# VH-VL binders against q92529r149to334: the designs that were tried, part 6

Target 1, 186 residues: q92529r149to334
Amino acid sequence: LGPGVTYVVKYLGCIEVLRSMRSLDFSTRTQITREAISRVCEAVPGAKGAFKKRKPPSKMLSSILGKSNLQFAGMSISLTISTASLNLRTPDSKQIIANHHMRSISFASGGDPDTTDYVAYVAKDPVNRRACHILECCDGLAQDVIGSIGQAFELRFKQYLQCPTKIPALHDRMQSLDEPWTEEEG

## First folded at step 24 (VH-VL)

Design AA5
Fold by ESMFold2, look of step 25:
Structure AA5 (fold): chain C 186 residues (1-186), chain A 130 residues (1-130), chain B 106 residues (1-106)
Amino acid sequence: as target 1 above (186 residues)
Amino acid sequence: QLQLQESGPGLVKPSETLSLTCTVSGGSISSRSYYWSWIRQPPGKGLEWIGYIYYSGSTNYNPSLKSRVTISVDTSKNQFSLKLSSVTAADTAVYYCARDSYYIVENPVYGTTSSYFDYWGQGTLVTVSS
Amino acid sequence: EIVLTQSPATLSLSPGERATLSCRASQSVSDYLAWYQQKPGQAPRLLIYWASNRATGIPARFSGSGSGTDFTLTISSLEPEDFAVYYCQQRSNWPTFGGGTKVEIK
């Protein structure tokens, strides 16, 4: 990935994730993103994506997801994916909706047959704490978006392997993801 | 149906360059969600990953082979290729091309990430002799 | 570097018997483990991805389980076509495979 790739997608909102993704098994992590997509899609008027019939969540899964934040829900946004961050801006680029540094993003999923038009990612920021952010990406764009996020993770990790002292220590990042996060200049 | 097929010489002399091409049919090599890999298996032995290429040209190689490996892609021909220089008898193996597919990614700084090879070529034996 | 250790190296069983194959990682790989079957003279075939998900077209007698460092592949009732070598695979820095378990007819 070069200096970054920009997509125009629809931001549907986010939902708080009350436990560290690292403390959950893989099956639970994948269920969290599907449930987050379902809850946010049902809450946002005019969202395109009714997908397959939603299964009722388990009690454990319901206890892991918290409050939704729909402040910018339904807005078309510019998403820029780079090795540094996921940056979400209004279409005129006058307002930053969110800027999630790569070190603050733990998990992303989307574009699979069950969530064809959606991408979800889990990140920490000072406004929403740890939350799952939902993007609606029509016309097959979800696959391109998830692939770009994956490439950004891969390229950032290559930088870490070449010069680990330039990148925050792995221990520090694991602690940050597992503990309450305050805004820091990283 | 997606298919991968290896092609190239089956016999290579020591110290020369092993050169193979993988042709992808029934699908496009130009995808943001797939890496394209070379994997080899010496006769009677296990599997060894050689390296991958992303359609943009970005590569990653097995550290034990990195100094001798070049992988390239030609998106217009829907192909990717392997060159392994300075071969010896130890490089005799069946060579496979394969697609690495994923829909879920995790930041690799926290550990491993998802990776699995869902489509494989039939393999081609390359013998390094004399 | 993550090493995958498969055991046993060889498993001699009869058709209809249950096979249990082990893969142990030197450090956690979460659930990001895949299993492959390789029949003589053929390319490997993906059986299981993400520790427990069967790939398309794989019969229900194949199941995977485990998380972290310890994983198993179970074949509930061996069919004649199941006698093959089985490999586990992970990716941390780059993809690596286990040494394999050969399932052979006793």
Scores: ipSAE 0.043, ipTM 0.612, lowest interface PAE 5.3, mean pLDDT 80
Fold by OpenDDE, look of step 24:
Structure AA5 (fold): chain C 186 residues (1-186), chain A 130 residues (1-130), chain B 106 residues (1-106)
Amino acid sequence: as target 1 above (186 residues)
Amino acid sequence: QLQLQESGPGLVKPSETLSLTCTVSGGSISSRSYYWSWIRQPPGKGLEWIGYIYYSGSTNYNPSLKSRVTISVDTSKNQFSLKLSSVTAADTAVYYCARDSYYIVENPVYGTTSSYFDYWGQGTLVTVSS
Amino acid sequence: EIVLTQSPATLSLSPGERATLSCRASQSVSDYLAWYQQKPGQAPRLLIYWASNRATGIPARFSGSGSGTDFTLTISSLEPEDFAVYYCQQRSNWPTFGGGTKVEIK
């Protein structure tokens, strides 16, 4: 990805995820992101995906998804995807909405067949804790965004494996993702 | 309309390297939306995924074949290629190239992705024989 | 590796009959399951993606259902051209296919 790839997308906000994605199976993780898309789209005025009455959320999903943060909701943003991070900025690039280190991102998905223009990803940050962030990616851009995130994941992982440092056991690697993001005071 | 076409020798000797090329037409291989896969099918048997490549050159291989497989891409020719080394009779199969559509990605630490193959080449039979 | 088990291995039916094909996954794949049709001497053709969505150009007589570990492909009324081998497919870690179900003429 080199310096990264940049997309213009719409940020819809995020919703807290109260449970570690590590503790959840693939099906549940997928359901969480889909439900998050649904909830955020319903909460944000003018969001295109709010039309179809979805089945009431399962009690389980309701226990996993917390409060929404709709700060910056509806804003057009510049999304930069790199091996380092997902960077969300205002169009003028003056304000950072979010900078999610790749290590803090566990899961990314498109929407369901009815929400194909949406991308959701789960990340940890000091402001939102663990949250699912929702992006509206119009005109087929969602698939490109997902593809780019996937590539970033793979490249970062390859880099990790090439580092002479003892590759921690999978369990240890997973635990490190649950550690609070400490700003390395440079 | 997107079209994929496999090309290469139909006969390979044991211990040699199988080489195939997939030519993509009607669309660019340099799409951020898609991965490009090789899949094989031994005669009368099921389908086995070999590996994929992204337009940037990033690859992923089936663990069972990883040590013998190399996939490469030439964006200027709109092609991607497969090399399978040290072939045996067990590598006799129809080889397909296909386009992958991705919709879910996970951090590799979790090891899960999801996709399907929406476009396929016609396939090419490669026979390993002395 | 997620293993997909298809049943039955062979389904013998007559034109006009309903065909029901099963695919079971060793682990949950949510609804990210695809179905393919393969005719003799041809490449597989995508029929269904995301468990229940018909690919472009696929006739309405084909339908998919299921989630998690259990999936079904249904052909409501078999046409002569539907006699083929059908494969289910998932992708977790790497893509895997079921062993296939052959739908043949009785």
Scores: ipSAE 0.404, ipTM 0.803, lowest interface PAE 1.2, mean pLDDT 89

Design AA6
Fold by ESMFold2, look of step 25:
Structure AA6 (fold): chain C 186 residues (1-186), chain A 130 residues (1-130), chain B 106 residues (1-106)
Amino acid sequence: as target 1 above (186 residues)
Amino acid sequence: QLQLQESGPGLVKPSETLSLTCTVSGGSISSRSYYWSWIRQPPGKGLEWIGYIYYSGSTNYNPSLKSRVTISVDTSKNQFSLKLSSVTAADTAVYYCARDSWYIVENPAEGTRSSYFDYWGQGTLVTVSS
Amino acid sequence: EIVLTQSPATLSLSPGERATLSCRASQSVSSYLAWYQQKPGQAPRLLIYYASNRATGIPARFSGSGSGTDFTLTISSLEPEDFAVYYCQQYSNWPTFGGGTKVEIK
């Protein structure tokens, strides 16, 4: 599939996720994504009223989300989606903001009616640990981004099923230094 | 808002090719967020997924039908189509087109894909008979 | 192929009664299980996804439960419009459907 597809999107930040997404039911995962978007949007300087809440989140939901990291908040970034990784770089390509190998990404969501302009994905990396990363996209672009992520997941999985033992995964070697995204802390 | 409508001949002779088209209205088939599926139901029996197509032309088929199935897409007409070759009486069924949701995407190596069908066409009966 | 076995094949009940429908998978599907309602001459209608989440516009009397291999659809108090055939569908792998449970008026 070559070098992947690249989008220019706005990075809003990330929030640490204190539980494995894999061990949570679907309703909870959906609520976590929506809550993460809401918190990051409210915390960004020059608040954008793109998402409104009527009620405080449940104590259970609040206990799953940790601290925000807004270091690059509001920055336009280059997002490259390939079967190998999601790569986030500054516009001049001089700095890598994050590089999330496919094995380290568990979950993505976006483009639904109440988060139309947003994509969120959960990944683990050495800097942010397990975190939900929030991207703000132009109208309609969020659906393109989430679709590209889904296609990359599916194609990588089909490639693995075809030849799982012939080509060792580089991500497996790198994971020996990090906690796997599919393992619960405990 | 979104509507799916099947069209094509209702009668097909044995050994020939069944051909159907699904027209999508009130939405775009070129969405990067959705897959487009064909599903069939023989009279008095349950449902069988035939396959899906993505707007780029990428397909996946039910392994039991794969050798006889071709699904194609025409984005300029907002349509996708089914061809099923070498039909027999066992292929008599109501054929549905449906939208496959991608709002939440999990890594298949570490989980499962989200593939439930939230919009369906009305269905068209295709009878295989001499 | 993941085979879904629905039971009973037919459930004869009166309006106001509680219906309990079973779906069992040949291997674990985690919670990737949907339920559909189909009335004669109509396309299926999505009721439940991810084992327990109601789809948009589905009345609260419909609820789903279970994970792994054993799943249940419950209709807490049957209305006249609920007499139909119900199918389960897994999406842990490529989609397969159960054989259906017909809920009919006694």
Scores: ipSAE 0.013, ipTM 0.530, lowest interface PAE 7.2, mean pLDDT 79
Fold by OpenDDE, look of step 25:
Structure AA6 (fold): chain C 186 residues (1-186), chain A 130 residues (1-130), chain B 106 residues (1-106)
Amino acid sequence: as target 1 above (186 residues)
Amino acid sequence: QLQLQESGPGLVKPSETLSLTCTVSGGSISSRSYYWSWIRQPPGKGLEWIGYIYYSGSTNYNPSLKSRVTISVDTSKNQFSLKLSSVTAADTAVYYCARDSWYIVENPAEGTRSSYFDYWGQGTLVTVSS
Amino acid sequence: EIVLTQSPATLSLSPGERATLSCRASQSVSSYLAWYQQKPGQAPRLLIYYASNRATGIPARFSGSGSGTDFTLTISSLEPEDFAVYYCQQYSNWPTFGGGTKVEIK
């Protein structure tokens, strides 16, 4: 990825995730991201995909998904994907919406067959705590975006493997994701 | 519609190098979304993954074949290729090229990225014989 | 290497019957499991991915279940075109395939 790859996408906001994704099985994690896409799309005017009457969410999913933060919802953004982070910026690149370190991202997925233009990822940050962020990626771009995230994960993993002395045990890697975002007082 | 087609010699002598090319049509190999794999199937046997390549040239190989396998990509021709060196009768198989599908990413488990295969070529039989 | 064991090796059934195919992994693969159908002289066709998701164009009679080490492919009512070899494949590590289950006509 080198300096990273940049996409122009629409940010739809995020929804709080009240439970660690690591503590959930894969099926549940997938359901959470899909439900998050659905809820945010319903909440944001003009979002594509709100059309189909969805089955009421399971009680379980409702207990895991918290409040939505629709700040910057509907805004076209520059998304830069690198081995370091997902960086979300306003089109003029003057304002950072979010900078999610790759280590803080626990899960990412595309939408379901009805929401193919959406990408959702779960990240920790000081503003939103643990939240699922929703991106609208039109014209098939969603697959490229998720592919790039996957590639970034892969490259990062390879880098870790090349430095065996620093490979945290799987449990240590999991713990690092649960560590509260301590502001490095630089 | 995406189509993959294998091409190359159907007969290779022992100790020589097997060489195959997969031509992709109906889609770009330079997509950031997908990886491109080779898979083989000996006659009457199961399937064995050989390796994959990304459009950037990044590769990953089956550990059992790593020393003999080279996969390359030519984005200008929308093709990727397989070379398998020092072949023996055990390398006789139908060789498939396939597209890797990746829709979900999570904190990587131990090991290299892996995927399922949503599009396949028709396969080409390569026989290793004197 | 993760080894996938499929059972039974051969399943003889009649059209309209329910088919249940098993795939067991030597270690947990979470939900990173796919199922393929292969007919004679053809390439494998993707049926199921992530243990339970049907691929595009796959009939509803095909369903996948399971997680961890034990997985099942179910064909609720066999159609004549369903007689084939079925393979499971894990992608938690580098891809490996099961030995296959042949579904044949009784």
Scores: ipSAE 0.068, ipTM 0.693, lowest interface PAE 2.1, mean pLDDT 87

## First folded at step 25 (VH-VL)

Design BB2
Fold by ESMFold2, look of step 25:
Structure BB2 (fold): chain C 186 residues (1-186), chain A 130 residues (1-130), chain B 106 residues (1-106)
Amino acid sequence: as target 1 above (186 residues)
Amino acid sequence: QLQLQESGPGLVKPSETLSLTCTVSGGSISSRSYYWSWIRQPPGKGLEWIGYIYYSGSTNYNPSLKSRVTISVDTSKNQFSLKLSSVTAADTAVYYCARDSWYIVENPVYGTTSSYFDYWGQGTLVTVSS
Amino acid sequence: EIVLTQSPATLSLSPGERATLSCRASQSVSDYLAWYQQKPGQAPRLLIYWASNKATGIPARFSGSGSGTDFTLTISSLEPEDFAVYYCQQRSNWPTFGGGTKVEIK
């Protein structure tokens, strides 16, 4: 397998997502992502302030987003994207902030005109359960990051199509992403 | 200002290989941001996606054409190319190169990717006849 | 493969009239639908992405709506430059386009 690709980006934090992304329509998923970026950006000193608040979230949207985790907020990090995982480490590589297996990642967005300098992705892990993780990516890097995530998804799915019996059933993967936690992410 | 331009022979004999090159100017093809596609349109008909290439050399092809298609990239010349083998009259079309933008991606086991083509070449007509 | 069916095939209207173009997907594509305009002898031009978002520089008279399987492109008041062919497009496994709707002068 070729090497993963590594970016240096700013980690802004994450916010719990209380519903499966598969159970939500596009408009709701987009609103969740934008609201997650807004809430995390407001809480982090020194974050870019280019993403402005829009309207107050609906009652439904407020019920979908849970508590934020800002433990590593505002830190420059090394993000490595491979067909196996998204790996987030401190720049000195002494601490892993998160390691999300591709099976545990359902959705990513960013780099569009509305979120030019941001990438948001939804993943499960033992610490944050299902959460939307927010990255600040300056100088056009957001588009590079989202393109790399897309390629990782495509290549992993091609591996599945070549050897479908070697990958968990699609139904099982869909069910495991709906659960608050999975042990296989470790 | 980003521009895409197709080049290659406008006439190809049946059973031979159609070969086209897309030259990108005003931007870099080795960018990790974008995918580079070939799309064709038979005269008076609709559009058919042929395949893409990514900066790493990774490709994906329309299953109906996959056995005959090769897409390649030459980053030193800022170009990507299409080869379509064993052509027939049915391959007569205007061929476009286009940039593909992916701002929303889903794990393909669960959904689809939001991709669309924001820049197109002007197109080149390739006629397959004796 | 997801098939996109556009209707009508041809729409004959005068400048100033409202145009309504339909695109129906064989399976849900959520809101991941794009619309393109193609004038004779030219490449397609992106108008709408994500069902309802206008691309940069697209006039206010163009709007998109719909989700799931049923989508609409509306041109509120046709200008002379709007007489063209319009295509919808989605990507699930790979990109597919609708058959097109030609908007022509009556």
Scores: ipSAE 0.390, ipTM 0.734, lowest interface PAE 2.5, mean pLDDT 83
Fold by ESMFold2, fold request of step 27:
Structure BB2 (fold): chain C 186 residues (1-186), chain A 130 residues (1-130), chain B 106 residues (1-106)
Amino acid sequence: as target 1 above (186 residues)
Amino acid sequence: QLQLQESGPGLVKPSETLSLTCTVSGGSISSRSYYWSWIRQPPGKGLEWIGYIYYSGSTNYNPSLKSRVTISVDTSKNQFSLKLSSVTAADTAVYYCARDSWYIVENPVYGTTSSYFDYWGQGTLVTVSS
Amino acid sequence: EIVLTQSPATLSLSPGERATLSCRASQSVSDYLAWYQQKPGQAPRLLIYWASNKATGIPARFSGSGSGTDFTLTISSLEPEDFAVYYCQQRSNWPTFGGGTKVEIK
């Protein structure tokens, strides 16, 4: 296993996702990601407003997205991507903003023409439950971050195939993704 | 415009090693955004993915070929290469290099990853005989 | 390994007819299915990604639909250049391709 890759990105916040992403069709998942970015960008001073368009969203989108958490919004952070987790730390590395184990992350997207400077990922944690976390990544970093997350998923899965007793069974991980944050062996 | 071009010997003897190189132009292989794959197609048959390499040197291989496959990258030449050892007539195929675009990634334990090949080389026929 | 089964193996039609090609996955692949066209002597060309999104430069007569395990590629009115082999592809664990559907002139 490698030690991970670290990026300096801007954390814009997160918005709770009230339904499992697997229960949503592709169009709805895309709209949720775009809407989450838009809501967070409007709330954060100095963020790019690339998705700042029409509001309010449809009744369906409003029923899927919950409360935002802007506690660390707008802060430049250290994002470390490893086979174990996505770790978000304050600039002095004294405080963990979030530590999302790979098993608790369902997907990530960004870096495409519509979200050139943004990464959105959905994860569960004890503070935010299931939430879409938004990162602002300028100067082409969004694509690099997505590639690194993809590589972390690939390498973690290879580790799972080699030593499945150290990784919960597939159904246990799916249940953990659908449930509130729970303790697990690290 | 991004272009991929395969090169290497078109004829390989049985039990020897098939060796191909893909040269990337109009873009950088050092990108963290893209994965670089080899895909083959026996004459008159379908497509089989062989493996990918990431610019860092990290690889993933088709399990059916894994014991015989090595993919490598040379970032200074903007190239990646395939070696397939111990070839037989069954390895006769057109070999393609391709770019894999990953804009949506999903945890593979819980689901599937969105992956598709948006750029392909022209292909090169490698015949195993003699 | 996820197996993609394409049907029919061969579809014999005339120009101007509607072609309907099927791809069935052995397990759910969500919407993450791609379609490729391959003409004789050429590399495959990406037509559709994410089940229904047309790749750059793909004519409007091509459309994709489906989710989960059952997917369809539709060519609303066949042009002479559309007589080719079509492959579906997914990426769970590693990429696999369907066996192909050859669309040939009747």
Scores: ipSAE 0.218, ipTM 0.664, lowest interface PAE 3.4, mean pLDDT 81
Fold by ESMFold2, last read:
Order: C-alpha cells, then sequence, then structure tokens
Structure BB2 (fold): chain C 186 residues (1-186), chain A 130 residues (1-130), chain B 106 residues (1-106)
C-alpha cells in the first residue's frame, strides 16, 4: 500500500547544527556527523560506542554544533522513508516524533568504522531548526536505511526534473546540475 | 553466499549494441539495501564505472557514457542487464557486474554519496571487432 | 569529477618485503576511500573501505591509512599471492578509480 518503506529503529536524539550544510565541505559534513553521534551516544545509556578514544579536533565543530535534544532517547520508533519525507513516529502511531520533508533534509550517513549501527541525518523542522538526528539501526539495518534514503533522494530529484511546469522548456539544458537546490525554509 | 555472474556474447561488431546480463545467486536483487552496478576494464587499463540500477528500475549512469547506456533489471529472474549502443574498438573491455554498498547519501543539491563495491562477478571479455 | 592518482605505477619487491602504495585525491574525500586487489585474470577484491577498515577475511598484513586527499595502503610482509594490481576508489557524484599500482616480483 502506497510508496515508502518502514523500519523499526531506535531514536537517540538530535543536536542542533548552527550552520548550513551547503556552506561546509564534504570532510566537514562527515566530521559533524561523527561528532553528533559521539555526543548523543555518550548521553544515552547502552549506546554502542566502545573504544571511541580517537576524536577529531572539536574546536571548529564546537562552533557548529549546538545543544542536544534527548526527549525521545532510546525509544523504538517507526521510520517511514518515501520520496516525500522521513517520518518518525511511535510504534503505536499515536505520536509523530518528526516528519521531515525530503526538501528539508540535506544528507544522511552511517556505517562509519566505530558507528556502524548508527544513521545520522540533518534536517530542518520548526521545533529543532537545523539538527542532526541520530538513529540506532542494529543487525545491519543501517545499510538498508541508508540505501532507502539514497533512493528516495535520487527519485525525488528525478521527479523534480521531469516536471516542465516548474522549468522553462530549455532551462534544464542550460543549467548545471551541480548548482545547489535553493529553498527558503525555516 | 552471494555470487554474481556475467553472461553474453564475447564478440560484437562495430556500431552494434553490446548486451550483457548479470545473474545474482545466493541473495536477492530485490533488496532495498543495495545498488547493482556495471564496471568495465579495457585490457591492461584501469576500471571505469558505467552505471547502477536499483531493484525498482531506477538508474544512474556515468556522464561520459550516458547517451549510449541502458541498464535494466528483471527481479523475477534475479538479473540485471547492460546495453551499450554504437560500440567501437574503444569499448573492448572486461565487463564486471558488482554490488554497490551505499553508506553516505546526500540530497542531490550537494551531489555526493559514499560507497564501495563489496561483491564482483568474474568478468566477461567483450571484444569489438569487424 | 574527483581524480585519484596512484603512485608508484609499478612497485618491484620480493616476498617478505613491505609494500607502501599511495593514492592522492584531487579534492578531499574525507575517509571515504576504498582499496581493491586484482590478481591477473581475476575480478577485483575489496580490501579496505573507509580508508582503514578491513573487509571481511582480509589478512592482518593489509592496512590502510590517511584521510582527506592522501591515502596509503601498506602490506607489511608480502606473500606470493599479494603480487597483483591495487586500485583505490571513491564516490562523490559517481565512482572513480585510481590508475592502479602494480606490485610485481623483483
Amino acid sequence: as target 1 above (186 residues)
Amino acid sequence: QLQLQESGPGLVKPSETLSLTCTVSGGSISSRSYYWSWIRQPPGKGLEWIGYIYYSGSTNYNPSLKSRVTISVDTSKNQFSLKLSSVTAADTAVYYCARDSWYIVENPVYGTTSSYFDYWGQGTLVTVSS
Amino acid sequence: EIVLTQSPATLSLSPGERATLSCRASQSVSDYLAWYQQKPGQAPRLLIYWASNKATGIPARFSGSGSGTDFTLTISSLEPEDFAVYYCQQRSNWPTFGGGTKVEIK
């Protein structure tokens, strides 16, 4: 029924990202993800993270990362991934923890050597502003989640390019596909 | 365990279409976890990624080959296929199918995804000759 | 496109010697670099992913290091089966591979 795929994962919380991800290079974006996972995992009992003795220099990262929100820490949640959004809700579906439209999500990552069971994604919403959300995805599930998010990004972008009403007839032949997506969302 | 095997003609005439099939065994091509890629290697040279397909039929191609490449999937046969049109001698290569594991994905506005190929077929040589 | 430059093109060594292979990226790829081994007449085999993480079943003599733009694959003591071509690989917009380093018997 309908497009989308649902996973049961553990929500660990989020941490505010004080700068636009598009203003940061690839290396810095990945370091933000690693640091966000580290900070949230240290605050949540039983989170995987043993032998996290090597930390990147956090001088610049401490200027980029803000306060954490652990309101739903450790809760099993239903994550639904579609071309429209990442939807996070309680298993009984009585409460939506977050609903992040695909246009508001900048990236997702997981599978780092010391964080193989974690998925992190950066999104904007009215409550947390721009924040990095951390999911614990045990038993290889992180790879499934990342693959599904990747496909959702690819399909949403292709759907956008296939809509002539939003683009002049010759516009996509004149544009660079490397140009950033510009949407003003709060 | 998972195995990939290429099949198809080893000789193709110039201007014709190269057509190959990859059969996946010991695992499902319908997995949401993985992407399925074609990669080629001209004799004595390095590796060139051709494109991927997801089990849903969604594709992406190397820009240098995009105008000539079609990748398709048949989930009922657990197979995916490559067609490369208008071949020349420059298309002579060993062709591999491979499983692509994605672990960092970004909104296409950034244009980046971090991945690696963890399973490869044995490869099949395709020679383009008149 | 990110270009990966491998050096040296050929490394002539004897069994038991240490091999050090370099891969340099035209721009930062963070830790997201993979290494593959390809023996003559065979398909590539994943050795290392994320710069330093060994793939399943890879012997302890293989190690990877580096981040950003400069990466190294080290084979601490060459075995006869290690004489092969080694490729590095990244993916940003699409996958690209280095030109390879051939490790051959001196």
Scores: ipSAE 0.130, ipTM 0.648, lowest interface PAE 4.6, mean pLDDT 80
Fold by ESMFold2, last read:
Structure BB2 (fold): chain C 186 residues (1-186), chain A 130 residues (1-130), chain B 106 residues (1-106)
Amino acid sequence: as target 1 above (186 residues)
Amino acid sequence: QLQLQESGPGLVKPSETLSLTCTVSGGSISSRSYYWSWIRQPPGKGLEWIGYIYYSGSTNYNPSLKSRVTISVDTSKNQFSLKLSSVTAADTAVYYCARDSWYIVENPVYGTTSSYFDYWGQGTLVTVSS
Amino acid sequence: EIVLTQSPATLSLSPGERATLSCRASQSVSDYLAWYQQKPGQAPRLLIYWASNKATGIPARFSGSGSGTDFTLTISSLEPEDFAVYYCQQRSNWPTFGGGTKVEIK
């Protein structure tokens, strides 16, 4: 990856996630991202109709998802994926939409048969708190984007194993594995 | 120098509870970096992970066995134990205890990662028969 | 559940030959795959972790490669002590092992 890999994708918006993703199994995390994509696509003008839902969401999903933020919805953006962060910028690079350090990212998914044109990831930041951010990726690009996110995290993890004293917060990772899931304060 | 050794009855009757203990020597079971697993191998067949315990008492089990499995730890004795209830002939296997070198890092795409078993006990055959 | 499929089930080879063992995952496991050797009557022995990293004391003739779903264990020149069963193993939600490849003398 070097200094990172940059993609041009469409930002659809984000929706608040009211539960810690670490307290949920991977199947439930995936269901949350599918519902988040559905809600954001319904709210964005010109969104693909394949993700419109006509039935209400499940009781569990209703308790997990909060309000949408569509401030930059529909904008083509520059997404840079590095071992340090996911950086989202406007096309002219004059405005940063978000910069999510890898530590603040708890889940990412996309490019599956059900979500072939989408990547969703859950991150914390001061503006949106814990939110699921939705990206629309052109034909086939979603798998490249999700693969790059996974690879960037793996490279960071392997670098940590070689230089552990340079990566703080070991105690938080070990503690969260051994205790019941709790919602973290933003 | 780290050594794991299984102990317990080699013969168990059907419907009873299989009970094994793993004694850790040459190192501490209270490591923050390692998990302690039970793995079994039916004669002539492959390997099946049963579950793990962390020194704090936190456990996770193979979903296919979860309703019948209890793993416990006694840090004062440097031991962890397996109980498998309601056994049948299908539970006849060599049972291994092993150290799990699972590093505590969640990949946001792939989930939990980096799991390999670097130290194994010698194994103990448990036969389930009348 | 991630299923690991090992092939072939049996490799019949002579000492000095190259052995190539395959492990395929039903879903991507990145490079978080381990290989074990099990000799008759013994516990498994860790050979390779993270697809390509040799465990302590493993001879140079053993090497691992692959990422994602397709992984390979190679023994460049078989020694008499290498005739054993080999297992691959991954962990996403919980550990699962492949069915094994038996390497036997021809």
Scores: ipSAE 0.059, ipTM 0.551, lowest interface PAE 5.4, mean pLDDT 81

